VH-VL binders against p38822r5to271. Designs and how they scored, part 37

Target 1, 267 residues: p38822r5to271
Amino acid sequence: LSIGNEIKDSFKETHKWVQNNLKWLKDIEQFYRERAKLEKDYSERLSRLSAEYFNKKSSTSVPISVGDTPTTTPGSIEAAGVVAWNEILSQTDMISKDHDQLSTDFENHVANQLSGLFTKLDMTLSKINGFNNDMVNKKDNIYHELEKAKKDYDEACSTMEMARNRYTKASNDRNKKKLDEKEMEMNKCKNEYLIKINQANRTKDKYYFQDVPEVLDLLQDVNEAKTLFLNDLWLKAASVENDLGANVSKRLQAANSVVKQNKPSLN
Short names: E, the ipSAE of ESMFold2; O, the ipSAE of OpenDDE; V2, 0.75 times the mean of E and O plus 0.25 times the DockQ between their complexes.

## First folded at step 13 (VH-VL; framework fv_rovalpituzumab)

Design w4 (at its last look DockQ between E and O 0.74; V2 from the best seeds 0.00; counts 0 for: pae E 4.7 > 2, grease 19.2 > 18.9, SAP .515 > .496)
Fold by ESMFold2, look of step 13:
Structure w4 (fold): chain C 267 residues (1-267), chain A 127 residues (1-127), chain B 107 residues (1-107)
Amino acid sequence: as target 1 above (267 residues)
Amino acid sequence: QVQLVQSGAEVKKPGASVKVSCKASGYTFTNYAMHWVRQAPGQGLEWMGWINTYTGYPTYADDFKGRVTMTTDTSTSTAYMELRSLRSDDTAVYYCARDSYFGGSYKLPNYHGMDVWGQGTLVTVSS
Amino acid sequence: EIVMTQSPATLSVSPGERATLSCKASQSVSSNVVWYQQKPGQAPRLLIYGASTRATGIPARFSGSGSGTEFTLTISSLQSEDFAVYYCQQYGYWPYTFGQGTKLEIK
């Protein structure tokens, strides 16, 4: 069910429909930019919170590493509960970095790519509109030439009949010469009119049976490209958020394993 | 025949703005997008953005988005790029460039590079 | 942004010989690479698009290849006019980015 299979002029409405669908890409882009801002703000606030509580505990231990396995200076002795708390703070800081990565991923791999997609398809739509204008103008020019040729022929017929009437009333050489001149001009205009009729018929057939269907198919192609690429970007958005979830789960599992080593007293 | 002619060299102070013109001739201006690319002395090429010359809709590279404005005047077949809040590291040659076309049969077009370039406009930013 | 890294920075080759210029993308850009030539004091000139398709009017001695992250420009039988700076550009991800250039000079 190609749009181009219907022989009717619906370009204006189909173009507007496609253009509105493209404008929707800008809304989707803005959503992911706003989502990136939210994730960035959360990351910064969570990092500050972790640092604040790390400062509270710094009087009891001095970490010497970063990453998933923080350590204390040689010779330090810490209670198991303090060790577990230190790990919770360390994993919380890593989670803040996971959210910073999600912010970056939404911006770079989703929002920016939506901006590029809109730009490419907007250009394509502009070129299709230019082609449509060209074919409409060609059709209108041929119809205008047909109108002029018909007018010229009608005038030549009238002029020839006037000359014929004069010759009938006064059959002299001057009136005969004038009749012959006007008959020649009428026949020239008739041939030109017949040529323009043929041109108009061929132009009408091409316009309605070839050009209009092709342009509508091109509009369908833009919408299909939009759908295909937008789906890929939505899947990418889900993928990067899924990666955040996996990383957070890993962080929490690391913290849980240390907490489980904090044995209660048997007393 | 196909040609892009840019405005002349400019010297500006930090904090000023500059507006570079790019006049197209020998082709239908609105059928081709216009890119802007700059090149600092002794450095490589940096893409600044592009404008749809049919609609007038610009798209900017992130590094420039807050200080660049790209416009067109279709009646004169001229594209413009204005860069505001100039800094010394904005000293560069600024080029306009037309995208190439290889679409054929009006199928979905793709970028095929920049096939016609302006001569470049040197903008020098110093106090 | 996609980083395009060209190597070598400078390539010295004798006239009549072959030159091979490399361009690496930081992520896959499929075949969405363009090559430009720039002579001193001139604007860049389009050579290759789609990684391997010569632009109109470009001599057959210029050829491009590659996909994904690795791309090459090969110039067979170098002519005196071929000594210039060459840039690759990717257009597979927004925004479009250029490599830093490879200077091809006479040895």
Scores: ipSAE 0.208, ipTM 0.617, lowest interface PAE 4.7, mean pLDDT 85
Fold by OpenDDE, look of step 13:
Structure w4 (fold): chain C 267 residues (1-267), chain A 127 residues (1-127), chain B 107 residues (1-107)
Amino acid sequence: as target 1 above (267 residues)
Amino acid sequence: QVQLVQSGAEVKKPGASVKVSCKASGYTFTNYAMHWVRQAPGQGLEWMGWINTYTGYPTYADDFKGRVTMTTDTSTSTAYMELRSLRSDDTAVYYCARDSYFGGSYKLPNYHGMDVWGQGTLVTVSS
Amino acid sequence: EIVMTQSPATLSVSPGERATLSCKASQSVSSNVVWYQQKPGQAPRLLIYGASTRATGIPARFSGSGSGTEFTLTISSLQSEDFAVYYCQQYGYWPYTFGQGTKLEIK
């Protein structure tokens, strides 16, 4: 009896624990949604900034010198500088787009997946809880039937005893017949009670030694699944951010290559 | 027998709301999630969302967030889908469908799939 | 989101012949693909789940295969009642998305 209550409590506690762990996924989801928002804002602001300075550049005229001999002139040097600046701005704009991509990646590949994961595991948890409830209900029903059978048997015994007493006080055929009838009824109730006892015992054994452990195992499976999938999503989050880094690096290298061609000497 | 029975056809004006019901029978209602899918005339299937019938927790597709509300009544084994701010392109047959949650009862991994469908509810949005 | 692309849009096949329907995912969805059949004026019917497992009551002539990004529904010998629209759906990536459908018609 005590073991049963402890096991029931264990399930409840374990279930609650798993449920709380799943709720944690929502917090993580929110975190990445907020990160996505920040990246989006940064992207937009950077893009506007790049455009602003690009427009400023367009208003500047660069003198071009055409001579018989291709020589670097101060004007050509200035032009080279403008070209370099244009490339820097262009690459900056591309970097802004890369940040926008990261925002999208956080939303689609991390946050949305966390949401899906939560829903899936939550449903699984609900099913497990439903299964547990079904088992408990079946057990309880059998116990109720047992109690009823016991009461019926007790009542039949009492009735039989009354009939016996009557027969003892007045030994006649009528009272004998009644006693026999009540004895038969008592035996019927006794047999039913015995059957219910056996059923109840089997059900109890199955519940505590097979069903409950299985349910707890299922809860553990949910928790393990949560961990595994969450790990994958964390790795994915890192991956998409690394991609941003790689893209940014690439853009800067492209800009640098043009800058290096902007030579200060006239020769 | 397991079945889903949906409410009748609706005609609504733009800007109005519609609430479709889906009554389940023949199984334990709270053991299966309920999906909502719609299909515009001559078009394909579009997933709208689903609801945990045990907890009542819904998850909506992004396209419907803010306009759709999914609820359940466990006492009547009925799922509801309300779509607000209706427009002409919301004209469609709306289906409820049970998620079977395949793959060994309650053990992971499980596969999803809509194994039981309602008969569909035509919602017409017209001026 | 994952885009499920079905091909061909329309498939014309004669009764008794083999029909092969394709569904391609834009990203890997493992084996989390289901197939539905829909006849005119009816709700969809589940055919295959887990990419290759037939739903209850589905004839053996229906089979599903594939993993990752490429999936196939095969009807070994077409019956008159098999002419319908077929949809694939993925459950491996949120949100769960449908293909655009393949119409199987009589040649």
Scores: ipSAE 0.377, ipTM 0.723, lowest interface PAE 1.4, mean pLDDT 90
ESMFold2 (binder alone), look of step 13: mean pLDDT 91; pTM 0.923

Design w5 (at its last look DockQ between E and O 0.61; V2 from the best seeds 0.00; counts 0 for: pae E 11.0 > 2)
Fold by ESMFold2, look of step 13:
Structure w5 (fold): chain C 267 residues (1-267), chain A 127 residues (1-127), chain B 107 residues (1-107)
Amino acid sequence: as target 1 above (267 residues)
Amino acid sequence: QVQLVQSGAEVKKPGASVKVSCKASGYTFTNYAMNWVRQAPGQGLEWMGWINTYTGYPRYADDFKGRVTMTTDTSTSTAYMELRSLRSDDTAVYYCARDSYFGGSYKLPNYHGMDVWGQGTLVTVSS
Amino acid sequence: EIVMTQSPATLSVSPGERATLSCKASQSVSSNVVWYQQKPGQAPRLLIYGASTRATGIPARFSGSGSGTEFTLTISSLQSEDFAVYYCQQYGYWPYTFGQGTKLEIK
């Protein structure tokens, strides 16, 4: 049946398209997990760099002298330039922590949520396919019963015609009783066939005008849910990255304030 | 009628692998995901992961990633869980458990819990 | 991941009495909680899903309530077969997590 094939092709192709769109979520998830790893590594390297240069500053300490009166040698000098440099190093360390937070946010609020979305929608798609298979099986069962009833009726017609031919050629009581018996069986098979036709027509109407549209609507719902949630997660990804930018800007403004206080004649 | 039957108890040495089977009957295997849950002696339940029996896609708990593999054979309605690089603290009863869904809603599946459990498979890891 | 904390760890009650078991989630899971019963040497049995809906074949003496972070399982008139370990499980977030169990024992 050409209409049945057209609808089966539509479900199969729509299901495959939705499945491929769900599979794509795994690639997007992996991208954000890799972004999180890059941000973590950058945070750790930047923190290490600021600590290394902080150690260079702190290595110029001078001892107190040992004896009756304490003595401090020259070399321990703090100038406005050193204060500004210390603030730059401090703000750089805070920026490293901002990148650590971005790494955590990508993992927890983007990648993990994509993984959860995929799992939920993948199971939903599987259940929709199971429902579609159940509907097809119910329809096929009534059509199988209709085909059986038609076969039984056709056979009963054939045996009745053979009995009619025998009675026409030899009109005895045995042949008449056989004809009457086969005619009753043919009429019974005819009634069963008509009942199955009505049942099949009702099942056909429900399947094509109620069940199939509902299944296709469910597939559309999965794809629309995927799209809406994915868009929300992309907006969340942008939001956490914007938060990083805002925090970095504030760190640099704090450093700039101290740098602007660094006057050439300060000792 | 609905039943999950698991393979028998296993004794393994540390570093070995074990593969537990879970044969489903009385329902359409591909309509329900399969969970794997373990329980160490005297301890609570621990979710290991699940597999979508229709697509074959598994999801593993983080503690088991890298050493667990979950598969299915839809022709025999059987789920499998393989745990590699066994340690003594992997000694536990391992259950398969069918995920449910609320069949009255076509919009999104509703979760009814793990409604059918296998009998459990004791895996003992000892030197 | 979401931590499910059950209390008490052990509850001693007499047959015919009422038992109340508590389960607390570390963050809101809405109504996405399931309760299981487990007897020694047996697999868990599903009791309650959706925090308050009894599974098929579960006697009316079992009831669940709660939403958000606080959930309870109540057994209104304990029978001898009800003495077991009870687990709550959340399914609102991945991964699924179980509470540590409440052992209900005869006093």
Scores: ipSAE 0.006, ipTM 0.474, lowest interface PAE 11.0, mean pLDDT 84
Fold by OpenDDE, look of step 13:
Structure w5 (fold): chain C 267 residues (1-267), chain A 127 residues (1-127), chain B 107 residues (1-107)
Amino acid sequence: as target 1 above (267 residues)
Amino acid sequence: QVQLVQSGAEVKKPGASVKVSCKASGYTFTNYAMNWVRQAPGQGLEWMGWINTYTGYPRYADDFKGRVTMTTDTSTSTAYMELRSLRSDDTAVYYCARDSYFGGSYKLPNYHGMDVWGQGTLVTVSS
Amino acid sequence: EIVMTQSPATLSVSPGERATLSCKASQSVSSNVVWYQQKPGQAPRLLIYGASTRATGIPARFSGSGSGTEFTLTISSLQSEDFAVYYCQQYGYWPYTFGQGTKLEIK
């Protein structure tokens, strides 16, 4: 049964496939690192912009009218406008921080985790390969021993036959003794060869029907684990970005609440 | 017998680089990850990182990122660790150590510690 | 990173007595803890992995226990050769950080 070569090839191909899939994790990691960088840049620029306009506003003075009755004056309205503007700028600054947080989240909760996942699975793959190598080496060693035993037996048979021929040509005690010795040696080699045959057969059976399938299952486990954890990380990536959206919405609502209090009428 | 043999002691100036070698023998080199750990005089152990000897992929501790490079030569069963931009606080004994391997089962074991260590390489950084 | 804290820093025990060494993790590392022994001028030696499994060739007097954040190395009856520095290491999270070590000395 030429199952051996096909199974070997299967392992090699499967291993390569899994390895390539793991390499893909690095690409994904890089993607999120780049995203983190973009968010960081945006955060910094937005923060600077907010600060710039905040400083510009601080240079303006609004007259405050204090009367006996608390009435809204044009100055008060202007002040209210300034308050609203300050809130907008403040919330904008907060939004910049939210983007910074997203950058950090992409790095820590996505990219770094992808890196960790890659490392773990890479090491696992290496160990699986190690197991495979051990199995192959054990098998090969037994086959080598078998070949050696075969050669020894063949040689012993040849030698015995020569001794037999000599005895046939000259039937004397010396030649008889030699024949007996060579026959004994041949039988010894035969027994060893038989032992090695049995051992090799058992090893072969175990290798193809138990060991190889087990190793392939391990490779499958690695691939499944990759998929499972990758999915989780993708969900996490989406989650942290959704959090940004929620935070941005919250900031805008806060600003809007102040803006709505900026009434245009004096009454 | 299974053993790791490291290169000899090094004396370097600040800003220089050092490359330590670790030659493995007595086992299949690519079946075990190679770790690097250092120990400053009178101090504890510090994990530097490891390298997958089969794939060649290294992972470094954050404290060493950018300054350390781990490589392997599978043909000679040798692992290398290069540390750049040396400082006085880099003075330490540097160890290579292989990952332990759980034998007897084809079930994939997790990390089981470092079971074989090199003899260590003293790197002294002084002006 | 996970911080591993060993206690005590120094433990003085008489030969033949029981020694108990502690290692605490800053967060749960399950059973992913390794113990090493190091003698002066020598490389560390692996003692325990998986928190409780003895490495090959390690005497039965060495035992590890614990899970989560609390781990213990116990030497049931101290021999003269057991006086050394002991380190714990976690491998639940990268980087695989070490404790600061416990020095076991003769009382």
Scores: ipSAE 0.242, ipTM 0.633, lowest interface PAE 1.6, mean pLDDT 88
ESMFold2 (binder alone), look of step 13: mean pLDDT 90; pTM 0.923

Design w6 (at its last look DockQ between E and O 0.69; V2 from the best seeds 0.00; counts 0 for: pae E 2.7 > 2, SAP .518 > .496)
Fold by OpenDDE, look of step 13:
Structure w6 (fold): chain C 267 residues (1-267), chain A 127 residues (1-127), chain B 107 residues (1-107)
Amino acid sequence: as target 1 above (267 residues)
Amino acid sequence: QVQLVQSGAEVKKPGASVKVSCKASGYTFTNYAMNWVRQAPGQGLEWMGWINTYTGYPTYADDFKGRVTMTTDTSTSTAYMELRSLRSDDTAVYYCARDSYFGGSYKLPNYHGMDVWGQGTLVTVSS
Amino acid sequence: EIVMTQSPATLSVSPGERATLSCKASQSVSSNVVWYQQKPGQAPRLLIYGASTRATGIPARFSGSGSGTEFTLTISSLQSEDFAVYYCQQHGYWPYTFGQGTKLEIK
């Protein structure tokens, strides 16, 4: 059963509830923006660190001698160690870039999309409210017309009674004519009043049995949409972070491959 | 008829502020979001932001955050865009444009672009 | 943000001929693309939404196609009034972004 079918007249409360739920998207957005900031900061710091140690290493040179016979020398071993270290630093720098990418991904693929989602759903919510207001206004207008018709009828009745009394007191052609005129007017007003009663009843029925449920269903649709899109964004957030993990693993594997080639012995 | 009428051309100095108005007519003002888009001379379109005309809640493009303020007056069906700390590169024609939604329904709408545009307001920033 | 790239920058075509304009998205935006026409000294005009649906009042000679990352605006038989700049816009991801535009000029 839909919310619209369960509640006959709870638009205001339901609307407020949905609105509050949408505001929650802002909090979630902020969370991921903060995460993006942390990743960016980490990336920058790691990059600087890698560069620092890379520069420190570049100041050291290991002599490499190439003879007629390929022989592993202690110097060669040291060079291999330097190569391994360079690779580690290089991969570390790449890891820093991966974190930067995650920062960007959090901003572009999660936080910004949350912002967009909020805006879209907020506008939809506003339109739904507009629709509800239109229905309410329509109802109110017909009731105002009804009240007017009632007043007119009441007045016409009163006027007719006065004419009747005059005719009763003085039964002449003039008074008879006046009574007939007022009676005709009263009947006209009566008919109008009856028409307005019917219109008002129909409008009321439509409002409570059709319009309100429809509007509540629309609110439900907004809430469901929020949930679905939010779920997708949470999954996306996890996906981009998993990508970071995969990239980090790849970088470390590359470094390890070079390290394994750094042999401790000459043979 | 549905139309948006913007305020006249402005000439400003660097560092100054400009406030452009956009008056809507021919439709329910609060049922459609109002966008602001600018176009530098000989350049493309740049979205600045939009405002929920019902709630008054604005959303700004990142490039304009802190410098732009969008507001509405529902009583006059008028949207306003204020841009502060003007620079020479802010010289452009500024447009207000109404959002369009699918089917005119109050159901969850799809974005159908901006279907009604103002005539544009030229803002010239020069020393 | 998603980058929309339009090509060519300028397209020269003779009246009565077919014109094909391209718009490419840096990422998939499904069918969430709109097209605008802008004549000199005028505000943009909405042509196509949902990648392929003509806006109200748009002549049948205008058609949009595409999904994902590649979109096309086609004018089957160019009229004199069709020479203008055309922009695509994506709304698949926030923020919505415009292409740089294609100028359609008379050959």
Scores: ipSAE 0.318, ipTM 0.702, lowest interface PAE 1.6, mean pLDDT 90
Fold by ESMFold2, look of step 13:
Structure w6 (fold): chain C 267 residues (1-267), chain A 127 residues (1-127), chain B 107 residues (1-107)
Amino acid sequence: as target 1 above (267 residues)
Amino acid sequence: QVQLVQSGAEVKKPGASVKVSCKASGYTFTNYAMNWVRQAPGQGLEWMGWINTYTGYPTYADDFKGRVTMTTDTSTSTAYMELRSLRSDDTAVYYCARDSYFGGSYKLPNYHGMDVWGQGTLVTVSS
Amino acid sequence: EIVMTQSPATLSVSPGERATLSCKASQSVSSNVVWYQQKPGQAPRLLIYGASTRATGIPARFSGSGSGTEFTLTISSLQSEDFAVYYCQQHGYWPYTFGQGTKLEIK
C-alpha cells in the first residue's frame, strides 16, 4: 500500500513536469509571432521608403513610354547614375518583400506549428491523465470491496458465536437451527472474502507491474515527442531566416552589378 | 455505437449569433478532440477549429478568431460552437467531427482522420 | 497554410470503369493525407488515412497512394453508389486544410 502511494505521487510529479515543459511551447510560439510582426512592420516601412523616393523621381521626371526603351525628354533627367539609383530602389523594394516573406514564414512554418504541437500534445497528456485516473479508481474500488467483504465476514463470525453461546446455554432444536443458519452465512461470507482477496491480489499485480510502468512510459513519450518536434521547428526557423539572407544577398549582387556598370568615362 | 448528433437548423439575421450543439455517444468524450468544419452551399470544407474536450481549451482557425467560441460540457458529452456577428456569407452547413489523434490509443502519434461526423446543422443568414 | 489542390474539378466516368483522383500539396506533408467521400445531403465519410490505408469497412476497390506533395485516390471498378464528391485533407502541417473537392459523376 505504501509503495502504491509513492508510485501515485511519482505520476503526479512527472505529469506536472511534462505539463510545464509543454507550457513552454506557448512562450516560444509567442516569440516567433512577435518576430513575424517585427519583420512585417519592417517590410511595410521599407516598401514605403522605396516608394517615396521613387515618387521623387516621378515628380521631377515625366515618363512618356514604358518598356525596354529608355526615354528622355526636356522634362525628364536620366543618366547612368539615375539608372543605378533606380536599380537600388527596385532592389530595396524586393528586399522589403523578402522580409514580408520571412514574416509569413515565421507565422506559418514556426508559430502555427508550435500551436499545433502544443494542442496535440496537450490532448495526449489529457488522455494519459484520464487513463491514470481510471486505473487508480479501479484499484481503489477493488480494495474498497475487499474491506467490505472482510467487515461482512467479521460480523458473520460474531453473529455465529452469539448463536453458539445461545445453543450452549439452551441446547434445543430452535437454537440448533439458528446456529446452523449462522454458520452457513459465515461460511458464505468467508468464501466471498477469499474471492475478494484473490481479486485484490490480481489487481495489485496488474497495477504495479503493468499499469503504472505503462502510464509513466506514456508521459516520457510525450516529453520525447515534444523535444524532437521542437528541435525540428527550431531548425526550420533557422532555415527560413537563412533563406532571407540568401535572397538579400542576391538582391545586393544585382544592384552592385548595375552600379559597377556606371563607369565614369560613360557618364 | 459511436455517433455525434447536432442541433437543428437555424435561420438568423445579420449581426446575430448562433450556437450549435454536438452531443457525443458511444465513446469516452474526453479522449478525443472535437473539430468544427463548415461547408457553404456548393463549396468545399473549411476547418474552423478544434477543442480539447478534457481541458476545454480551444484552438481557432485564423479566419474565425474573435468571432467564434468553442466550449464543452463533459457531464453531457456535448460540444458547442458559437459564431457571432453573422454575415450572409456565413450561410453554411456546420459539422462537428471527432478527431482521431491517437486513434483511441495512448501511443504517439497516430492520426486516422476525422473518423466520426455529426449530421450537420444548416445555418442560414438572411435579412 | 498548405494549399491542397485537387484535380480534376469534375470527373465523368461510366460505372465499372476506373477513376483516378489527384491531390497536390503546396509543400511536402509526407504521408499525412486523408481522403473523404461526401454524398449529397450527407456528412463526409472517411475512406483512406495515412495516404494509403483503408479505413474500416471501406471496400477494396478504393486505394490510395503517394507521399510528399502528390497523392492519388483510385477507384478500380466504379459502382453506382461511388458517384460523390471526394476531398483530400492534410494533417502534416498545422492547421488542417482540405482540398476543394473532385466531383465524380456518371458519364
Scores: ipSAE 0.461, ipTM 0.755, lowest interface PAE 2.7, mean pLDDT 86
ESMFold2 (binder alone), look of step 13: mean pLDDT 90; pTM 0.925

